# VH-VL binders against q0aze0, part 260

Target 1, 268 residues: q0aze0
Amino acid sequence: MKIILVNNRFKENTEKKAQEIAGQLSALNVEVIIDNGLDEPYAGTVDFIMVLGGDGTMLRAARRYGQRAIPVLGVNMGTVGFLSNIEINELAEYLPLILREEYSLEARMMLEVAVFQQQSLLTRVFCLNELLLRSNSPRMLSFALEISGQKLEPYRGDGLIVSTTTGSTAYSLSAGGPIADPQLDAFIVTPVASHIINKRPLVVSPEREISLHLLEEREAIIGIDGQIKMDFGAENRVLIKRAPHPLLMVNLKAKPFFTSIDRSLQRQ

## First folded at step 11 (VH-VL)

Design Q9 (framework fv_bermekimab)
Fold by ESMFold2-Fast, scan of step 11:
Order: structure tokens, then sequence, then C-alpha cells
Structure Q9 (fold): chain C 268 residues (1-268), chain A 124 residues (1-124), chain B 107 residues (1-107)
């Protein structure tokens, strides 16, 4: 068995803990690859991915490995988030189940984001939460939104978010989008500070293709999962569709999604 | 086997132009930001310009802004520096260098792979 | 621009000596500082990134410390191959800036 341990090199104690866990796994004849975020994703075949850290570390793991249909387990090492399943102190207890492949999997849809300059592909990335188009200046954007070739009336405002259901509790929530059950597959399209007062978030089929481009020259940014930023101008177009594979999240114990979000919303 | 190789340096006259190239091999060029760094004879290192992995974000030192243009061709694994309105003060060995960090981590963390440099000088 | 002040400009040392080089940023750069070694006629080599992280393949006698504005590179026991010029470089703000360099030379 070969496992990738994904950690954040710059979170205190995560590198030391990753090496400690790698030693424990090696003692059980498990081959371990450590991915601390600095280098290219491991290109070889692996059986399991263990993410040591918070939601941000899981988002990176999903971007790097989510399309490979490999089980991914979130192991929390600090403040609880939505994407971890067990705590680090519980790992020893659950490790025999992991090695025997005695767990269930939850599929989480991902976005495939392709950014073009005219007809040339600049980049193609995958993400678990969302793409954010936003103004990078005090001036509002004027932009076109197309859904499966249907051209909507122009949007005017600070931007737009195209989110997965997993991303419904991230940037989309702060922009007024709905909280979605992450077991549902859908795109959530949420306007950011729209000039048109009645522009509503849209919930659309994940089989649709979403296209965005600017209608006038402005300073704008495309953001991916809050971790990748790209300049976006009038010569650019972005195409968003469902990624070919969902992220396969390991479930070793009950996930309290609704109670967790409810408590989060009650805090001031 | 991971390497960067500069070319295009030479002897020029003040006010003219040069285009430097840097060819990458042994790593996924399209996944890393890349830099130009120069060093005048007997002097220290000076950062010149950088370009993001996909080519949309470009950064320049104040001394070259408006005169130099950084660009990349990810299909050919080549980084370019177009140097216009050259001055005697631009005399240096020009190095290309790769970001330590893979693009999806979002920050610069030093430069881990460097070319051997290409010399730009002016005729006396 | 962030000014990087490196000291000393040169140091004379013998094999086995402990060598300390300091670098001061004109404003806070968190931990976003790298250290490089350059030998005559050669390209720079990355030694340390993010102030204290040792680059793979670099001997453990090299270490970095500091955060904010004050940073230190230490060579715990100087070896013959360590006589070179050393540079710090901040990567928190554009434009990126290097220190003036410290030449470590034979006593």
Amino acid sequence: as target 1 above (268 residues)
Amino acid sequence: QVQLVESGGGVVQPGRSLRLSCTASGFTFSSYGVHWVRQAPGKGLEWVAAISYEGSNKYYAESVKGRFTISRDNSKNILFLQMDSLRLEDTAVYYCAKDRIYYDSGSFYGMDVWGQGTLVTFSS
Amino acid sequence: DIQMTQSPSSVSASVGDRVTITCRASQGIKSWLAWYQQKPGKAPKLLIYAASSLQSGVPSRFSGSGSGSDFTLTISSLQPEDFATYYCQQDNYFPLTFGGGTKVEHK
C-alpha cells in the first residue's frame, strides 16, 4: 500500500507530525509519499491520500489529486472545518480500518475551470469550492454570463461566484448564496454586489457549461478556492463545467454538516 | 536534469534592443513562475522581472519598467525578456530562475533552479 | 522598495569556524526571506527559503532564523567549499530585492 500524506509546510508542527505518521506507517509496511505543497503533485500510483490539516490543505489536495478517484481522508490538526472527518488523536484508532479499506466514500463534485485568451487555452485547473470573478479596482464590472449557450442579460457589479455545493459555505455564503447539502450536485451562481438589485443566486444543473467574459475593459481577477489568483481582462474568457471525477472523501465516522453550519451561523 | 538555459546575450549599442530567451527542461514549465535576475560585473544580484505560471501576472523592477517586457511560451517551454532602450547600466549577466513553489500554493518561496547566465555588454 | 541591508560585507574565516551573516529589511516581510550562495563565475544556489527551511541537498551546517525585519544565516562549522558570497532576498513584496552580499573569504 502506498499513501500520500498532504500537509502544509508552514503550519507549525505539521511537518514534524507528518514525518512521525510516515514513520508509523512505514513500520506497518506502508510506503509513504509526503506532499507539503511545495513541489509538483506525486505522479505515481497511490492507494490512499491522508490530508493533515485544515480545510485549506484539503482544497489543495483536492486540486492536485481529486481527479484520480483515490480515497482522500481529512485529518484535523486544529480548528475544526467542514472537510475533515477525524481528529489527529483518533488516527491510531482508525488506522486499522484504513489499511483494511473498511470505510465508506462520499463523492463531492468539483469544477473544471478553463481560462482562455481569445481561442488560446492559458490554464486549466480543478477546484472543490468555487471560482470568483471580482473587480480589482473601485469601478464595477460589466460582464456576460452564458449558461449552456443561453446568453443572460449583462451583469453589472463587483463580480460573480460559481460554486459547488461543497463551496456553498465558503465565499458564496458571504455573498448571499444559499447553504446547500454537499451531497447534492449543482452549480450555485451568486452575484457579488450587483448593481441590479433583483439579481438572485441561481442553482443550476451540474451538466451545464458556464461561460464568463468582460463586456468592457476593467481590472478584474479570477480566484480559485481563494488560493490561485489570475488577472482577467476583456480578451479573456472562462469556461466552467463539472470536472470528470468527483473528490472521493473518506467517511470513518458521522459528519455533522447541518449541526456544524447551524452553530457557525449563530456565533457573532 | 532539471535545468534552465539562457541565450540571446551579446554586445549591443546603447539605445538598441535585445531579446533574451530561457529554455526549460526536466520539469513542468507551465506550472511555475519564473524570474529574470541580473548581476553587473563585480556587483551584487538585482531582481529584474517575473511572470506567473500562466503568463497573466507580470512584475518589473523600477529600473526597467517601461523598457523591458517579460513573456513566456508554455507550449515551447521558453521564457523571454524583451529589452528595449538599452543603457550602459544594463550591462550584466542575466539569469533566469524558477520559483521554488508549485503554482497552486500561491506565493513565492525563493528561486531553486537557475541558468548559467547570458552576458549583455556594450561596445566601447 | 524594500531595502535589504546585509552585514558584514565581508568576513575572514578559517575552516571549522562558526560564521553568522545578518540581513535587515526596511519593513516587515514576515518570514518571506531566502538565502543564496554564489561562487565566482557560477549561478546562485538556493540554501534556505521561508527564513528557516533548508533546501533539499544543502548540508545541515547551514541554518536560517528570524522573522519580521531581522534575519540570520549561520554556518555552524565552515568547510572549504563554503568560501563564497552569500545573499539574502525578500519575496514578500514586489519588486523583489536582494541584500548587498557577504563575501566569506580565507583568513
Scores: ipSAE 0.647, ipTM 0.845, lowest interface PAE 1.8, mean pLDDT 90

Design Q90 (framework fv_bermekimab)
Fold by ESMFold2-Fast, scan of step 11:
Structure Q90 (fold): chain C 268 residues (1-268), chain A 124 residues (1-124), chain B 107 residues (1-107)
Amino acid sequence: as target 1 above (268 residues)
Amino acid sequence: QVQLVESGGGVVQPGRSLRLSCTASGFTFSSYGVHWVRQAPGKGLEWVAAISYEGSNKYYAESVKGRFTISRDNSKNILFLQMDSLRLEDTAVYYCAKDYIYWGSGRLYGMDVWGQGTLVTFSS
Amino acid sequence: DIQMTQSPSSVSASVGDRVTITCRASQGIKSWLAWYQQKPGKAPKLLIYAASSLQSGVPSRFSGSGSGSDFTLTISSLQPEDFATYYCQQDNYFPLTFGGGTKVEHK
């Protein structure tokens, strides 16, 4: 069995804990690869991915490994988030189940984001939550949105979010988007501070292809899962579609989505 | 080697049906949109239909809409064109063609690989 | 539907000549136009995509230019293998549409 432990090397306790867990797994004849985010993703085959950290660490793991159809377990190191399944103090209890592959999997859709400069592909990135297009100056953007070749009336405002259902509780929620059942596959398209009165969030089929480009030269950026930022100008366009593989999230412990989000919202 | 091979053409009677097939090899068929393009004897090229790489989006020329149905089987690397209610005006060599790059509905980067064509004609 | 008007319908030329073919779209298609070469009895071959990008394996004597609604294919020095029919094709809107073709024939 080969496992990747994903952690953040700049967090003192997570690096130490990752080494401790790696030692325990090695004693059980499990090969361990540690990914602290600074090297290239491990290129070999692996059987399981264990993410030690908060939702941010899980988002990074999903971008690096989510398309490999390998089970990914989120282990929270602090307060419970939405992407973690168990707490670090529960790991010893659940480790035998992990090693015997006695768990269920939940598929979560991901986005494939392709950024072009004119006709040339600049980069292709996968993400779990969302792509954000936003102005990088006080001036509003003017941009075009196409959904499966259908050109919508121009958008004017601070930007746009294209989110998965998993991302519905992240930036899309803050911008006025709906809370979506993560078991549904859909794109949620949420305007950011639109200057057009009737621009509302859209919920569209995950089979749709979404493209964005600026209609006039402005300073803009695109953000991926709140962690990657890239400059975006009038010569650029972005194409968003459903990624080929969903992220396979490990369920060791029942975590009902609706009661969890309801409790979170009642305390705000 | 990257190839598309059409089959299923032949002599047909007006009003009948015919199904064309196009078999792909040498590339990842499921990653590309594919098209049917026809050419009547001595005439120019006419685009007929297209299907997106995943099969979700289908497009047709007005002249065939409601009569022709495009479909694909990605597990077998085969593209189909079901032609119903055939008319004399449908006489042509039918080519299948692969998108060079297909990144969305309504926009392409040309068709870089074409089959040899299969002739559909009508008995006198 | 986008109408693609191609001119001339035919051109007589000699080896070494510069040949220019034009294509006009009935409405703006940005840069989303391809050019194809077809020899008698053969399938079309992609020469240029996105108005000006040369397809791999296509000789550098072929070039494309234009944007919006007016486009040009140029063959800078005609070779014997270039006698063929050339088609433009817009790829910005469904249904996709081809020009009527330009036959480049021996003088």
Scores: ipSAE 0.000, ipTM 0.381, lowest interface PAE 18.5, mean pLDDT 85

Design R1 (framework fv_inotuzumab)
Fold by ESMFold2-Fast, scan of step 11:
Structure R1 (fold): chain C 268 residues (1-268), chain A 123 residues (1-123), chain B 112 residues (1-112)
Amino acid sequence: as target 1 above (268 residues)
Amino acid sequence: EVQLVQSGAEVKKPGASVKVSCKASGYTFTDYAIHWVRQAPGQGLEWIGGINTYTGDTYYRRKFQGRVTMTADTSTSTVYMELSSLRSEDTAVYYCARDEAYYDYLSGTFDYWGQGTLVTVSS
Amino acid sequence: DVQVTQSPSSLSASVGDRVTITCRSSQSLVYSEGNTYLSWYLHKPGKAPQLLIYDVSNRFSGVPDRFSGSGSGTDFTLTISSLQPEDFATYYCLQATHFPLTFGQGTKVEIK
């Protein structure tokens, strides 16, 4: 068995813990690869991915490995996480179940994002939460939104979010989007604009293709899962569609999504 | 419209503790980590540490480990830095600075800063 | 710890001059998806530092276009194409790829 341990670059504690866990797994004849983000993604075959960190670390793991159809377990190293399933102090108790493959899997849809300069593909990335288009200057954006070739009325505002249902509780929520059951597959399209503009979030079939481009030259940025930023100008176009494979998340114990989000929402 | 407002200047004796506050407004408090950076007289900027306001995780430079404590109060959108066992070398202007966070991810870029708090340690 | 070294430590310049400041890191600052966590700050006595450039080459909102950043891996440059009176200040680079976060020692830009 071969397992990848993914950890956070800033948390010194996760490096030491990753090494301790790697030692325990090696004693059980498990080969361990540590991914701290500084090297290229491991290119070989692996049986399991263990994420030691919070939701941000899980999002990085999903971008690097989510399309390989490998089980991914979130192990919380701190106090809060929606994408983690167990706490680090529970790992020893659950490890035999992991090694015997005695767990269930939950499929989470991902986005495929392709950025073009005219007809040339510049980059293709996958993500679990969302793509954010936003202005990088005091000037509002003017942009076109197309859904499966259907051209909507032009948008004016600070930006737009195209989210998975998993991402419904991230940037989309802050911009006024709905909370979606992560068991559902859908795109959520949420405008980033003042509430004077009467544009509403859209919930769209995941079989649709979404296209965005600027109608006027502006300084804009595309953000992926809050972690990757790319310049976006009038010469650029982005195409968003359902990724070929969902992320396969490991369930070792029940985690109540709705009560967790309800508690979080009380923070305001 | 984003503002970070720090508490006023402090004068302390060696061995004492100081607690500096940084009150945030104009944005969603838990979407940003707050870091602390100081500048001693005649020296450059020195990173002390930071706190992720969403997770509560703290990150301290080893030099300050055991002497620094950072806390966040979400109800008042305020971050505190407490530095104990003060020495004359701790005399500096202390700044809080905002760092975009996405759960446990930190951008490591300080886009808005507090006005600074002068801490003087003298006998 | 990753060491960050700026060059020069100080320089004298006149309004209208082109100013170039370099920043060198002891290790590569490239992170997983090609992100490079290097930013530049302007600091004046009695004022808070302010962000100029982030992620090597991206100008922060409201920063004049005379400021530009470039570089890759371990070598980075901040350029001011035509120095203005308000630009006499100390400039710092910051690396945030490796823990702990490390500032350069600073470059003071003084009036001739």
Scores: ipSAE 0.716, ipTM 0.870, lowest interface PAE 1.3, mean pLDDT 90

Design R10 (framework fv_inotuzumab)
Fold by ESMFold2-Fast, scan of step 11:
Structure R10 (fold): chain C 268 residues (1-268), chain A 123 residues (1-123), chain B 112 residues (1-112)
Amino acid sequence: as target 1 above (268 residues)
Amino acid sequence: EVQLVQSGAEVKKPGASVKVSCKASGYTFTDYAIHWVRQAPGQGLEWIGGINTYTGDTYYRRKFQGRVTMTADTSTSTVYMELSSLRSEDTAVYYCARDESYYDYISGTFDYWGQGTLVTVSS
Amino acid sequence: DVQVTQSPSSLSASVGDRVTITCRSSQSLVYSEGNTYLSWYLHKPGKAPQLLIYDVSNRFSGVPDRFSGSGSGTDFTLTISSLQPEDFATYYCLQATHFPLTFGQGTKVEIK
C-alpha cells in the first residue's frame, strides 16, 4: 500500500505531523510519499491520498490527483473545513479502517477547463470548486456565454462563475448563487455584479459544454479554485466541461453538510 | 471602496505592550487574510505575520513568536496585532495589508495596505 | 529562511530611461502547479506600499503598462520601460512560496 500525504506550505506543524504519520504507517509496511507542493506530483501508482490541512489544501490535492480515481481523505488541522472528513486527533482511531479499506466513497464532480489563445490550446486544468471570470480593472466586462453551442444574450458586469455543486458554497454563494447538495451533479452559472436586471444563476446539466469570451478588449482574469490566476483577453476563449473522473472523497464518519453550511451562514 | 484604517501613533516604554488595530471596509472581511509588515527607520520592509480571517489560523515569523498575537473580530471587521516586551529596535511604522484567501489558502500577495501606525519605543 | 537579494541597492536614472531591478532567491520559488509566489511593491516616502506585480508577471489593477515582471525559479526582474517622475521610490520584491515570507532589501530609484 502506498499513501501520499499532502500538506500546506504555511503550516510547519503539518510537516512535523506528516513525518509522524509517515513513521507510523512505515511501521505497518505502508510506503509513504510526502507532497509538500514543491515537487511535481508523484507519478507512480498510489492507493490512497491523505490531505493534512483545510479545504484549500484539499483543492490543491484534487487538482493534482483528482483525475486518477484514487481515494482522497481530508484530515482537518484547523477549526473550519467543508471538505475534510475527520480531525487530526481522530486519525489514530480511523487508521485501521483506512488500512483495511473499510470506508465509503463519495464522488464529487470536477471541472475541466481549457483556455485557448485564438485556435491554440494554452492550458488545460481540472478543479473541484469553480472557474471565475472577473474584471481586473474598475471597468465592467462585456462577454459572451454559450451553453452547448446556444449563444445567450451578452453579459455585462464584473464577471461570471461556473461552479460545481461542491463549489456552490464558495465564490458562487458570495455572488448570490444557490446552495447545492454536493451529491448532485450540475454546473451552476452565477453572474458577478451583473448590470442586466434579469440575469439569474443558471443550473445546467453537467453534460453541457460552457464557453466564455470577451466581446471587447478589457483587463480580465480567469481564476481556478481561488488559487490559480491567468490573464484573459479578447483573443482568449475558455471551454468548460465535466472532467472525465470525479474526485473520490473518503467518508469515515457522517459529515453533516446542511448543518455545517447553516452554521457557517450564521457567522457571515 | 476597499479601505484599511489603522489606529493612531503610540509611544511606549521598553517592556510595555502595544496593540494596533486595522479596520477593514468595502469588501467581505473573511475572504482576505490580513498581514502585518513593519519598517524600522532606515530599514527595509519586514514581514511579522498574518491571520487568516476565515479559519483563525495565525502565521508568525519565528523572531516574533511568543511576543506577537494577532486576532480578528468578524463583527467589527477589525484585526489586531499586539506586540509585547517592547524593545527600542521595535520602533517602526507598522502596516496591515490585505491578502486574498480561499479557505486555508493565502496568496501571499498584499494588494491593499493600511496607512501605517508609528510605534515609538523610548525611555 | 529563504534569502531574497535585490540588485542594485540603489540607482539614479533620468525620466524616459529603462530601469531594470533584479531579485534573486536562495531557493526555487516554484510551487505546486507551477505557481511562483513572487510580487513587487513600490514604496514612496510618507505613503503605504503599493502592489505593482504579482505571481511574477501579472500587473495589478490600475498599474501602468510601463511596469512589467519576468523571471523563473530563483531569478526575477522588474522592468520600468520609460521612467516617469512619479516612479521615484524604493522597490521591494516579496517571496511567499516558503515560510516565512521574506522581502528583498529594497532598491532605491532616484531620478537624476
Scores: ipSAE 0.731, ipTM 0.873, lowest interface PAE 1.1, mean pLDDT 90

Design R11 (framework fv_inotuzumab)
Fold by ESMFold2-Fast, scan of step 11:
Parts: C-alpha cells; structure tokens; sequence
Structure R11 (fold): chain C 268 residues (1-268), chain A 123 residues (1-123), chain B 112 residues (1-112)
C-alpha cells in the first residue's frame, strides 16, 4: 500500500505531523510519499491520498491527483473547511477503517481547462472549483461566450466564472451565483460585474463545452481555483469541459452540506 | 475603490503590548487574506505573518511566534495585529497588505497596502 | 529560511537612464505547477510599498510599461527602461514560494 500525504507548507504544524503520520504508516508496512507542493506530482501508482490541511490544500491535491481515480481524504488541521471529512485528532480512530478500505466515496465533478494560442494548445489543467476570467486592469473586458456551439451576445464587465457545483460556494457565490448541491453535476456560469442588462448566472449541463475569448485586446488573466494564474489576451482562447474523472472524496463520517453552508453564510 | 486604512501611531514602553488595526473597504473582506510587514528604522521590509479572513487561519514567522496574534472581525471588515512583550527592536512602521489568497493558499502577491502605523518602543 | 539577495544595494541614476536590479534566491523559487512566486515592490519613506511586478514578469494594474521583470529559478531582474522622477525609491523583491516569506534587503535608486 502506498499513500501520498499532501500538506500545506504555510501551516507550521503540518510538516511535523506529516512526518509523525508517515512514521506510523511505515510501521504498518505502508509506503508514504510526502507532497508539500514544491516538487512535481508523484508519478507512481498510489492507493490513497491523505490531505493534511484546509480547503486550499485539498484543491491542490485535486488538481495534481484528482484524475487518477484514487480515494482522497481531507484531514482538517485547524479551522473548519468544506472539503475536509475528519479532524486530525480523529485520524487514529479512523486509520483501521482506511487500511481495510471500509469507507464510502463521494464523486465530485472537475473541470478540464484547455488554453490555446491561435490553434496551438498552450496548457491543459484540471480544477475542482472554478475558472475565473478577469480583467487585470481597471478597464472592463469585452468577451465572447459560446456554449456547445451556441454563440451568446457579447459580454462586457469585469469577467466571468465557470464553476463546478463544488465551487458554487467559492468565487461564484461572491459574484452572485447560486448555491448548488455538490452531489449534482453542472456548470455554473456567473458573470462578474456585467454592464449588460439581464446577464444572469447560467446553470448548464456538464456535457456542455464552454469557450471564451476576448473581443478587444485587454490585460486579462485566467485563474484556476484561485491558485494558478495565466495571462489571457485576444490571441488566446479557453475551452472548458467536464474532466474525464471526478475527484473521489472519502466519506468516513457524515458532514451535512446545507447545515455547514448555512453556518458559513452567517459569518460572512 | 480598494482601501486599507490603519490605526494611528503608538508609543509603548518595553514589555507592553500594542494592537494595530487595518480596516478594509471596496471589496468582499473574506475573499482576501491580510498580511503584516514591518520596516524598522534603517532596515528593509520584514514579513511578520498573515491571516485568512474567511477561515481565520494564521501564518506567523517563527521569530514572532508566541508574541503575535492576528484576528479578523468580519462585521467591521477589520484585521488586528497584536504584538506583546515589546522590545526596542520592535520599533518600526507596520503595514497591512492584501494577498490574493484563496482559502488556505498563499500567493504572496501584496496588491494593496495600508498607509502604515509607526510603533515606537522606548522607556 | 530562503535568503534573497539584491544587487546592487544602491545605485545613482539620471532621468532617462535604463536601470537594472537583480534578485538572487538561495533556493529555486519554482513551484511544482510551474508558477514562480517572485514579486517586486517600490517603496518610498513615509509611504506604503506598492506592487510593481508579480509572478516574475506580470505588471500589476496601473504600473507603467517601463517596468519589466524577468528571470527563472534563482536569478531575477527588474528593469526600468527609462527612469522617471517618481522612480527614485527603494526596490524590494519578495519570494513567496518558501515559508517564511522573505524580502531582499532592498536596492536604493538615488538621483545623480
């Protein structure tokens, strides 16, 4: 058995805790790979991924490993998050269940994002929450949105978000998008500060293909889960579709989505 | 527009504590982290730490661990940095700065800064 | 801690001059996803620092095009193609790839 421990290098306790857990797992004849984000993703076969951190660390794990159909467990190391399932002080209790594969899996859709320059593919990335197209200057963007070959009227505004249902509570929510049950598969397309009357968030089938390009040269960026940023100009085009594989999240204990989001909204 | 406005200058004696505020406006407070950077007289910029305003998670440089506490008040869109057991070496201008952090991810891109707060520690 | 060293520590220049400042890190700043968390800031006494360049080469909104950044791995450069009066300041690079975040010691650009 081989397990990847993904930790957050900015959380002071996580390196020491990762080493401690790796020692415990090694004693049980489990091979451990530690991924702190500095090296390339581990290329070998692994059986399980344990994420030691918050939601941002889980998003990194999802981008790196989410397409491999490997169970991923979020272990909270501090404050409450949406993507963690157990607390670190509960790990010893649940470890026997993990090693015996006695848990359920929840599938979460992911986005596949392909960025082109003219006809050439520049990059292909995956993400769990969203792609954000935004202006990188005080000037509004003018851009074209196409959904499965259907060309919409041009957009004018600060940008656009294409989100998964998991991402409905992230940037999309801040921009006025709906809260979506993460058990549903759908794209949520949310405009950011649109100047066009009646540009509303759209909820579309995950089988749809979404494309974006600028209609005027502007300073713009594409953001992936808020963690990867890429320049985006009029010579660029982005293509968004459902990723081939969902992220397989480990469920060891019940975590009610609606109660959790309700409490979070009271704080915001 | 985006603004970070800090509290006024403070004069403290050694051993006291100081609490500096940073009030944010012009954006959704919980979408961005706030970090603190100081500059002592005749020295360069030094990163102290930061706080994720959505989760409440904090990141402190080890040099300040046990002496610094960062908190966020969503109702007033204000971040506080409290530094205790003050020494003369803590005399500096303290800046808050906005980070394009996402959840617990730190980008380290400080796009907007507060005007600075001079903290003087002398007997 | 990753150490960040700027060179020169100071320089004298005239309006219209091309100014080059270098920043060297003790370890590679490349993150696993190819992103490099190296930014540049302008700082004047009595004022807050301001962001000029982020992720090595991206100019921040409103920053004049005379400012440019380049580099990779451990060696980075900020260039001002034609120095203006408002550019006399201290410049800092910041690495955010490794915890803790570390600034260079600064480069003071002084009027001749």
Amino acid sequence: as target 1 above (268 residues)
Amino acid sequence: EVQLVQSGAEVKKPGASVKVSCKASGYTFTDYAIHWVRQAPGQGLEWIGGINTYTGDTYYRRKFQGRVTMTADTSTSTVYMELSSLRSEDTAVYYCARDESYYDYVSGTFDYWGQGTLVTVSS
Amino acid sequence: DVQVTQSPSSLSASVGDRVTITCRSSQSLVYSEGNTYLSWYLHKPGKAPQLLIYDVSNRFSGVPDRFSGSGSGTDFTLTISSLQPEDFATYYCLQATHFPLTFGQGTKVEIK
Scores: ipSAE 0.595, ipTM 0.823, lowest interface PAE 2.5, mean pLDDT 89

